# Miniprotein binders against a2bj90: the designs that were tried, part 21

Target 1, 235 residues: a2bj90
Amino acid sequence: MSRSARRKTSALNTVLRVVEVFASIQGEGPFTGTYSVFVRLAGCNLRCPFCDTRYAWSLEAGKPLGVEELVEEIARYEPSLVVITGGEPLLQRHPLNSLVEGLESLGLRVQLETNGILPAPARDEQLWRVYHVVSPKDVPVRVPGAKLHPSWVDYARATGRAWFKFLVANEQHVREVAEYVAKLGIPRSRVYIMPLTPEKLDMKELLELHSRIASLAVKWRLNFSPRLHLLVQLP

## First folded at step 4 (miniprotein)

Design jc20
Fold by ESMFold2-Fast, scan of step 4:
Structure jc20 (fold): chain B 235 residues (1-235), chain A 88 residues (1-88)
Amino acid sequence: as target 1 above (235 residues)
Amino acid sequence: SDEFKKRFEEVVRKMEELIRRYEETGDEKYLEEALRLAEEAVRLARESGDPELISEALNLLAIVLLLLGRFEEADRVLEEAMKIWEEH
């Protein structure tokens, strides 16, 4: 239910709609290679044509789990990193803040993956203190309805806890990313380009695509994110 | 036009403030008010004739519908956004 988004509410309303919880290696972004537990939240406000997790689009795809129960489940994995992803996890903002509070109380490091359409955390949110990998869908992939909320740039400058990860298929896409981040004043050190992987590639094609995008990252002086889990055949 | 963009941005700002109030209080009256503003944003975007603004407005409407638990309506709105974008 959307009531899960309430703030300053009773524990009865601190419920998340969760699609799956599983252990793997973070394959993307600044924490690539880290032993992680992935928490995939249900619901998404986009319909990306390249989406690999269409099964998470509906909030109804998620099983309701209490925050305390979910914290306990995550802790059993003893992860180096908790990756909260989705869909779009900020659609469940209030119980997500409660989840982060519980995880932080156990000393667990948290990374949120978000499309950045909803506002960045305010200073009084628990989410203010965690890491964020923002995946804008307005550039270069141009998903209908996508627009990065400008507060994410301010959050990145204020905290040093946000990075921007862009899906790219070719050099024209990289040029568009470079122009976009320059216009917004995002430092290159916080920018990752990542291969836009078609639904079916064999391993040789996947490696060749990674090589091409990595070479472009060097040429354009941007960071490169692999999709390591695809290369090593993990979830 | 610049006038439509300015009006659109003002409506979006007010809508975001209402969503924040809902998150702080749990009172769905703020979401109902946000829904009316989201519908106004869609109307303004349609009047502009700008497919990008229309798609953005529909996405914001879908967010409010999702927060209200109106999942089927949200899905239809997002499907409309995709269709409008593909047609332009």
Scores: ipSAE 0.569, ipTM 0.827, lowest interface PAE 1.9, mean pLDDT 86

Design jc21
Fold by ESMFold2-Fast, scan of step 4:
Structure jc21 (fold): chain B 235 residues (1-235), chain A 88 residues (1-88)
Amino acid sequence: as target 1 above (235 residues)
Amino acid sequence: SDEFKKRFEEVVRKMEELIRRYEETGDEKYLEEALRLAEEAVRLARESGDPELISEALNLLAIVLFYLGRFEEADRVLEEAMKIWEEH
């Protein structure tokens, strides 16, 4: 490898574009209620109309942080879970693997939130060893350009370390999700439905929506994810 | 239309292989070729007239542009994908 190529690879492995790092409670998915540090990476390959974090869409929205510095910052919070999210983290795949390696060396549990458009981890990636919550945008509210990479289904079956989380507003959405996961062979035990919250709901409306979607999860034999942070008014 | 979809899928497969090569080697030569294929995918999708396929192709182009550090162009093509979707 030339010095230039090695230098470029090293730079890619050591710097992440980070929008924010903060402590909160994981409000969604299989680890709901866990004291977590959230690491929101910049850049996203989708423009979801229901997106709450539009400020993270551009890679330019992120501050460059070295992997070592970021590991040290995360460790100071003493979290039970590190949630890597915001934008699409896999757009920064190479330095993300280095971050995961650093966090794992400290015995920290890592969860990645991804739209699943980019391929699932290969066996030789550090990302192979962490938990993934995949949020396909294929259904039920189709986002332009979104298509779940089929390798995520294979990864979920091989490792048991991936779950699939879908935003739903009504029973027709749940039906579409059920058909989608059946067609792809995704086990129902790995599927979460979560309320699709419009930009602004009052607390009564938010509770009523949660109740309706939870009831549908029972009816359709799927797991339910709240948006707990919205209910308790945390970031 | 079915033939356009098959050609599109073949171009996407080759593009993904090049991105994987880039991830393994760090050699931007693979990204430059991936860009060419992503642009070909957009051309094929436009020829099909299928707004879903065009939006998918533009998303793939944006991914390659993000890898190349061309963030303003990536943002612009994603905005185009949204516009095409909203119009159809």
Scores: ipSAE 0.312, ipTM 0.681, lowest interface PAE 3.7, mean pLDDT 83

Design jc22
Fold by ESMFold2-Fast, scan of step 4:
Structure jc22 (fold): chain B 235 residues (1-235), chain A 88 residues (1-88)
Amino acid sequence: as target 1 above (235 residues)
Amino acid sequence: SDEFKKRFEEVVRKMEELIRRYEETGDEKYLEEALRLAEEAVRLARESGDPELISEALNLLAIVLFMLGRFEEADRVLEEAMKIWEEH
């Protein structure tokens, strides 16, 4: 590889475009209730109509931060979990692998949140070793262009480190999710359904929605994810 | 449709291989070649007239544009994908 190409690779693998870093409680998925630091990366390859973080859509929304600086900032929080989210973090795959390497060297547990359109990690990536919560947007919400990459199902079966989290509003959505995961061979034990909250709800409405979706999870034998941070009014 | 699907899948697989090579080497030549393949995928999808396939192809094009640092073009492509889906 030429010297110029190596310099480009070094720059690419050491800088991330970051929207925000903050401490909170993981409110969603298999690690609900965990004291976490959230790292929101810029850029997204989807334009979901229900998106709460539209400010992160463009890569220009992110500040360039060095991996070493970011690792030090995260470590100061002494988190039980580092949640890397976005946008779509896998758009910055090369420097993301470097970040994961740095975090793992400190013994920190890492969870990636992804829309699953880009391929699952290969065995030789640092990302192979961390937890992944995949949020497909093809079913039931049907976002244009969203298609789950089939490698995520293989990764989940091979590693036991991926779960699939679906936004649902009603029983018809749950039925569509059940059919989708059965067709793809995703085990029910790795599936979470989570309330879709398209508009701001008062606390009573939010609790009623959570209760309805949780009841459907029991009925359909799927796992339930709350949006705990909304219920306890945290970021 | 089956002939279209085979061609589309082949183009996508070649594009994914090029993106992997870029990630391994940092050599922009692989991204430039991936861009050409992404544009071919969009052309094939448009010929099919299937809004879902067109939206999928436009999403793949946007990914390559983001990797090339062409953020404004990527944003426009994704806006087109949403519009096409809404119109069909």
Scores: ipSAE 0.443, ipTM 0.760, lowest interface PAE 2.4, mean pLDDT 85

Design jc23
Fold by ESMFold2-Fast, scan of step 4:
Structure jc23 (fold): chain B 235 residues (1-235), chain A 88 residues (1-88)
Amino acid sequence: as target 1 above (235 residues)
Amino acid sequence: SDEFKKRFEEVVRKMEELIRRYEETGDEKYLEEALRLAEEAVRLARESGDPELISEALNLLAIVLFWLGRFEEADRVLEEAMKIWEEH
């Protein structure tokens, strides 16, 4: 085999660099409240100043795990939902497609969380069949290098399996989100706004922030995502 | 600015095609070509003086570096993107 073929058939197709696997409740997005197993993949192509998972930024933060081993570990939790997150899980796209195939063979529902900088799945990928929560970082939070790949809008329209979740701190942010999604042709029914939570908030402040952002969601006719795990003190 | 932006977008499109071919074939030659295009995108972005384009180009470079296993270089490139954005 050539060098390139050998490399692809070795690590890229069968091994994922995994930071952690744990059971919790999905606290965010369209599946809020679902008993889930979280698979945090290592590596991220952004350095968000508000990031709460900085420990996952480097690919070296992840332990190499075979796809089959990881499928078996996930299955032991008997989850209603498998949440694949990171970092940016699409950085490990090749073995991720194999993981999804294994999870689908067990009848497990899979949700990917992505920053949307890398392209949406193609029809011949296993990733085409799973749910995606896309978290753009170009609006309103303006993270350097973050630009939503336009294929995500086409994917959402074609499949009905993508939602767009935006971090917001105030009404000006919500206005910017509304303008952004209108320009891209994203239906408001696929849009979630979620509180941008500073690390120093106490429980009263967290509840007040959630209340304000939820009220803005009603006013602007968008969906609201809580950060439920923060409110109930789960990981 | 418009000239640089169009050239930048064309380089990005060519790079995405190479990445897609790499995903289909596993042939590392496509990643090596993508690296050259990512470096060209960074050069064009720096010439434009647009911190948004520079940050986008550095992000794309970091992605290719991650796939080539050059993790320390990818981390440095992402740190540079943050500094450039903060300084502009």
Scores: ipSAE 0.323, ipTM 0.693, lowest interface PAE 3.3, mean pLDDT 84

Design jc24
Fold by ESMFold2-Fast, scan of step 4:
Structure jc24 (fold): chain B 235 residues (1-235), chain A 88 residues (1-88)
Amino acid sequence: as target 1 above (235 residues)
Amino acid sequence: SDEFKKRFEEVVRKMEELIRRYEETGDEKYLEEALRLAEEAVRLARESGDPELISEALNLLAIVLFLLGDFEEADRVLEEAMKIWEEH
């Protein structure tokens, strides 16, 4: 189908505020272990107390970069996956759709990381065609102001291109996640639980936490996401 | 207070539609109207006395402020949301 006025107006906003671009291994979610380029966009609509990337909270933390320049920079890494993260990337939705179009034109696989407060992509957005890892902050440790937009559940069912990733510290958190996803009709095959890691853990503590949460994932029949980059000491 | 929640949800729905129209047209008049509705959502939430609704409304206000380029005010609003939860 044709992409009417939306595609025309997206050309008027082709600048993204970018905090950093770097190569690493995707440490989380369904593509764990993939050689990736990370594009961290500035700005976030949440202030999570456990946030690892507080430096990205303000839009002013990012440098303005043109979409075409950013596509060229990403392409030089020859990545198996482009991870667009932030902050909250959907705050820069218009130029983000243009970035996705450029990356897809090069045959690059794109994954967006989002808190899911802003609506899921519409069918006429370039974002409709890429992968999304949604990290709701409604549960188990609720962040003030966080509310998953219901369109993400519809998007996940319609496309099979969204997964839901939850930070958990113990079995009670896993139970609350299981109840939450059941109530919303999210298939457990689309659900990841991931260790909520305090700022200062030694390697033994980090491994023990990973083991415990992985065991709970098996018990509750959910997928497990490590924080692999922490275990192997990558960005 | 179910009445406040219903009015709140209706205001949020209208605000989201305006933001979508801004995305389609690039016309800031839709963001200006969305700001008015976000402020109304905050007012309704404060009248309800529900810290959860107040925090949700403040988050929506911050989103509109980010889109308008009012980053300093957006940061202030988000800090207020955190304090409301800390105090309750």
Scores: ipSAE 0.438, ipTM 0.761, lowest interface PAE 2.6, mean pLDDT 85

Design jc25
Fold by ESMFold2-Fast, scan of step 4:
Structure jc25 (fold): chain B 235 residues (1-235), chain A 88 residues (1-88)
Amino acid sequence: as target 1 above (235 residues)
Amino acid sequence: SDEFKKRFEEVVRKMEELIRRYEETGDEKYLEEALRLAEEAVRLARESGDPELISEALNLLAIVLFLLGRWEEADRVLEEAMKIWEEH
């Protein structure tokens, strides 16, 4: 049997632990510049030293919200894109699939942001049909415990609905990313490099860092992701 | 090292299958068995002396603890992984 039935989600759990819901512009990745609603889920299986959302690390940081209530709240923003992020959203996989089903029923486009440690969606999950931006923490800034699940590469090749986004500070980091994606067989067209932004950069320093990383993206024939929200001072 | 790594990878594969069954059924018994395997993975990784394997095993243990609702324990395990990495 090459295919299993769609997984049941409605009977298991319909509550998510949510840190925040807010409207902004997607500042990163393939949908940069899109009017979006961000849904930050609580809980993370990593402790990245460069993390700017440490307040979301614990599941206790999230308030319990029913999937139906959350769908209604998101819909009121009338977004072009729903960005589900965290922490690590796949830690709440069952209610997340239910959320995605509700959002898709309204015709809303959904993007998941994930560290890629947990497996990619199976064909019988609602998550199979949405977009995924995977941020491996294996390289170049190595994080303890991080290991990209190989199913994400297979998912990206099979569906064209996954991209891989890497935080980089300098050319050595870009070289390490290039070697990593070549070894795993990730197409360059699916790879983004993004500035690793230290805390307390002024605007001139932030723009100069963006310029340097963008130039490296051109040199190495990779896609560039800005952190546009930082440049335009949005959340 | 290679022997421990292969044994470690086999334990991880079995644990992933149990988590998948939990996701399909909602039956906590699969998570309890996954917890035992995650603890075995940590033991194997510690015996290898490889800080990368130890950190990977601790992350897998934390995932099972999060799924079980034992989030305070998951936080402590992840803090241990971070300390081990900093010391190597």
Scores: ipSAE 0.383, ipTM 0.739, lowest interface PAE 2.7, mean pLDDT 85

Design jc26
Fold by ESMFold2-Fast, scan of step 4:
Structure jc26 (fold): chain B 235 residues (1-235), chain A 88 residues (1-88)
Amino acid sequence: as target 1 above (235 residues)
Amino acid sequence: SDEFKKRFEEVVRKMEELIRRYEETGDEKYLEEALRLAEEAVRLARESGDPELISEALNLLAIVLFLLGRLEEADRVLEEAMKIWEEH
């Protein structure tokens, strides 16, 4: 059996563990403001102390859904963008490639959100052709075990389909991010800094934090990502 | 130290190749071999005494355990990585 025939046969019977599927506006990164369907996959290889989605850490948190069923559910929303997030979606890499193939066959734009610890897509993966927002946990607030796989920098240079997004609370964090991306050779045009938001900020505090981090982005000549969904009170 | 780090990197490279073969074939024999190599990576990292290498090795072990469906063991390994980092 050819690799293509084998992959298609496997994909038909492939199952993903899915925590939730919902429509919202992408609030972060290069596609901020886009009408999107979010697909949250179960399982994560990190235990971030600031994690807002701890309910997704275990693979057992997800319900098994067939790729075909999931594609049909996503298509009913008629989204401009499909955001695949988690946990860490690359932990379910084989069925994820099958999902991407199904979504692309419908002409849907796909964005993956990943911590970048697992390798970037190879040219023979369906994932090679979609957009990736990589959130390294190496800096500025290092998460134990986190190390960005070097293939993500090569992938970003080769394809122009990866960006790197960092949570920052202050100027020292921005300095550490700037040093990190310079050392790895990541172009500033592919770097976003985003406010690290504590759980109990009121709206005035949230806006003030956004203002401060946006100002630092201008000063350091980096891109700024809001957390727009928090500002407009969407999921 | 440098010899241990070089051996660690070689073990990690072989482990990643095995995981890739598993993703291509679906054959769990590659994950069982990857598990052995991940355990060797943890051993090498512990012998080096480098908390960063130990945490990285434990994360790789957790990934293999997740792929094998051994979720409770993966959770315990990640908790160990957090404790080692706090002691660093």
Scores: ipSAE 0.392, ipTM 0.738, lowest interface PAE 3.0, mean pLDDT 84

Design jc27
Fold by ESMFold2-Fast, scan of step 4:
Structure jc27 (fold): chain B 235 residues (1-235), chain A 88 residues (1-88)
Amino acid sequence: as target 1 above (235 residues)
Amino acid sequence: SDEFKKRFEEVVRKMEELIRRYEETGDEKYLEEALRLAEEAVRLARESGDPELISEALNLLAIVLFLLGRFEEAERVLEEAMKIWEEH
C-alpha cells in the first residue's frame, strides 16, 4: 500500500484519544481572557510533581474519537479559540495535524499547549500555521527527563507563533528563567512567567501569589500569565 | 562525560530521524528501530553515571514506548526517571 493510501485508511491517522472537551475562558498565556473550547488529549511523557491533570497521563484515559466527529463537536461551541492541551498533544502528532487541518478549514483559531520535548512543527505540517504555548520543564523547577527541543526556539523566531511559559514560585526562579532564555536566545517578548500554585491555597493566598509574581514580571521585564480560571473559579 | 554526551546526541539524532520516517510512512519498522536506539541511549546514559542524562534517555525511551502502544512499560520507565532524580 502506498503511503497516501495507508494514511488515508489508517484509523490511527484519523483517531485521537480525548480525555475531555469543554468550553471555558483561557486563563493562561498570551490569549488570557479568550472564550475557548479546550480539547484535552490523553497521554504524557512527563510525571510533573505539580501536575493538576494526572488523570490524563495515560493514553488509556482517553476515549477514541474520529477527527471529523471532534471537529463537529468543537464547532458547535462557536469558540474564539480552540485550545488543544493534554497530557502532551504531540504524542498523537499525525491525527493532531488532521484535526488542525479540519479546524482551520472552518476558520477557527487554534492554540497548542506543549511541554516542548518533541520537535517543533516542520513547514509541511498543518501545525506550522497555528499558535503554540511551550511550557519547558527544564527550569526553574526541573522535571526528570524534561529537555526543551532546540527547534522550538527556531520555530518561534521564524514564525512569531510560539511563546514560552514558565512556572515560578519566587525571585530565584525568575532569575533562573531569565538566564535560561538569554542563553537560548529567546526574546523576552515571547516569555511568560506564571505562578506555581500549590494545592489548597485559599483565595487570599492565591491573589497574593499572583500579585507577587506579577511584580517580579515587571521588575525582570518579562510577560506575566495569571491562572485566571483559578481566580474566577472556572475549570 | 564529553565522549558519552557526543555519542548520546548522535544516537538521539538518529532516533528522531526514524520517528520522523514513521510519521511520514506509518511503517512501524521505523519505531522498532527507534526503540533499539532509545535502549542504546539509556545504556550510554547509565554508563556515564549522569542522572540528568539518564533521566533524559528514559524520557526518550518512554516516548517511543508510547508511540508503540506499550503504555505499561512507558509508565515504568517514567517512574524510574523520577526515582533517579529524587535520589540526586
Scores: ipSAE 0.398, ipTM 0.745, lowest interface PAE 2.8, mean pLDDT 84

Design jc28
Fold by ESMFold2-Fast, scan of step 4:
Structure jc28 (fold): chain B 235 residues (1-235), chain A 88 residues (1-88)
Amino acid sequence: as target 1 above (235 residues)
Amino acid sequence: SDEFKKRFEEVVRKMEELIRRYEETGDEKYLEEALRLAEEAVRLARESGDPELISEALNLLAIVLFLLGRFEEAARVLEEAMKIWEEH
């Protein structure tokens, strides 16, 4: 057999590559305003032009942390919400399920942020039971290789635990999002549009962009996600 | 291209099953087979001449390389996908 026959599988099942752990306010999506601990996992299968966290693209950017150690670190913050983000957290799927199990055993509410390219959780995964904010990158501005896995729509319909968040810059983008979610059968109540923020906007420009996208959300009968942490200057 | 697309989708389904088996067992033999299928998907996509399928196939190859711990190769493959997008 291969060298995999000698692998320490239990250690691999309980180790995550983690870029950072920090407390802040969730600035985006359905839990905007919640006191949260953010766990940024390393590695990403996309190279988005407007990525704010390019430092997390490589798995080598992450420090190996045991699941038990990470659970204890998160618990010390006493958060109302644990936000697991990255990169793409589902690249570390097996140890991620172990992390979620540990966090849920402490009664902590968990939200995963994912690009939705890898399949949605199966019913036998711990991830099935937590909240998911899916950020498709196949609309309105296509990222190379990005394609929403169809299982995410089924998961959202079956559980009511997924929302879809889209970066938009103008009304044409909103129209494309509306057509996309209608075609896939995603309910508008599960859809958020969020300002696509270029790097280095001043505060006035940032507020004006938020106002413009919020107005479009009203016009198109979609939910609006701010980027609140940018407005209040938190991580 | 319907035939190429159907075969591409079949390869992707097989890869997803192998990755799932790897996640359940920890056995790298499933990733080794998934890598071969990912390379086949890239070959099929390139033969189709469809930049979107090529980008999708390269993304799948990068995912398998990430799972194998081959991070530098995964990054190069994703960079290639970006260049194909820019050219289209």
Scores: ipSAE 0.364, ipTM 0.732, lowest interface PAE 3.1, mean pLDDT 84

Design jc29
Fold by ESMFold2-Fast, scan of step 4:
Structure jc29 (fold): chain B 235 residues (1-235), chain A 88 residues (1-88)
Amino acid sequence: as target 1 above (235 residues)
Amino acid sequence: SDEFKKRFEEVVRKMEELIRRYEETGDEKYLEEALRLAEEAVRLARESGDPELISEALNLLAIVLFLLGRFEEALRVLEEAMKIWEEH
């Protein structure tokens, strides 16, 4: 039996620790504006000081859901995109591959959001076939323990299914990102800079921050990711 | 310095291979061996005195503990990594 056949069989018995499932608009990255279902998996291997989802850090925050049940729940939303996020979803890699297999069998487009510390998918994983937005925490504000696995750059080159998204607050951060991606050989077309949003900004301040970071993206010839859900007050 | 880093990278590579074998087989014996290697990586990093390398090693240890279902230990290790980083 192939690994794919074994993973299909395992999907019926596999369990994921899930924090929440909800419909919204993808507010970030290459699919900004897409009607999406978000699946937030529990557990994270980082403690980012700017993290806005600290409630997902513990695996205890997630309720056990069977892969089949979760696929059916997601499908009921009829989404244009399924966003699997967390915590760090690759901490639940085995059941995650089973979930992806189930979602792909229904023709659903899947995007994974990851910190990129764990290795990129191998060719024989279902995860090889889906989109990945990698958020390295190496730069510009280094998070303790963070180191992008080099296999993510190889995966991006081999598949064209990975992008790299960086939180930035100012031009010095953008310069550090530009140097980092040049050193690793990541094409600018696969790089997004996104505003690092402090918790207490009002709407005018939030829009001004977006404008400043977008202007820097133009200046440095990088893609810009908004945090659209914050601007339109969606989850 | 350079010798410690090369040994660290070799230990991490072996640990990653064991995690892959666990993912293929579901056999926790591979995770238990990966735990031993993660602990060795932490020991090597501490010997280097490099707080960045120590934090990286502790993060890898936390990943193995998370995979083993040892969540409280994983959280303590991540908190130690943050403390070491902030103090340097």
Scores: ipSAE 0.190, ipTM 0.628, lowest interface PAE 4.3, mean pLDDT 83

Design jc3
Fold by ESMFold2-Fast, scan of step 4:
Structure jc3 (fold): chain B 235 residues (1-235), chain A 88 residues (1-88)
Amino acid sequence: as target 1 above (235 residues)
Amino acid sequence: SDEFKKRFEEVVRKMEELIRRYEETGDEKYLEEALRLAEEAVRLARESGDPLLISEALNLLAIVLFLLGRFEEADRVLEEAMKIWEEH
């Protein structure tokens, strides 16, 4: 069925459950430093013990917003990048494709943040054409139920529009990431390691952790992602 | 245990196809069938006694429950997965 026909047959196709919309700087991943609007969707299929956004876990935490209204709200910020995050945005896959269609129609660049448990986009999805930062939770942190869907590796190879971002605390974690990406055939150019930040680090501790993980990225020939927003005290 | 894993993977594959059909058609009958398969996956995982497989099956069940709008049930299932992991 065409996307237009799907929108006519399902009211849910035009409504997203949204926790928050705000402007900030993308602090993580391949677009670090970009002026962005963040759209946090409700609902998550994991319960990560280190999760910073537990308030978004329930779909009931989100307000129902029409896709058209959300596109208009995002456009008012005039962002260089729209970051769709959550929760797990792919739980609202159908209306998410409609949102992406609306944003692309305005020439806006879109990045999705996902845990990668649900399959990667198919070629006939609007999501096929946008950027994806996949945060696997099966390694080196091990979260109950987390398993990266193998289609994400195929999608990354086929499109060059997916990166894999891993939370790491020490060199043993980096070793586990290196082994994991080699086993799955994930190109190293598509891999980021990012500091796993414990709650309540002071600025000196935060900088020292960033420095340590960045050094490991150089040693292991992987990309480094900061948590820039934490360093500059933005949301 | 190897036989349980093969059966589990087959059930998961069928469930993923049904979810795909739901995304294409909007027809909740595919989600209803996916729910039955997710419940079967949980049963198979529990029979295996493998806590990783049980947690994976519970996560898949939670996804189907989210898609059906059964949010409180999904949350309880995910809480169970967390407890199983913490115990192992």
Scores: ipSAE 0.292, ipTM 0.672, lowest interface PAE 3.7, mean pLDDT 83

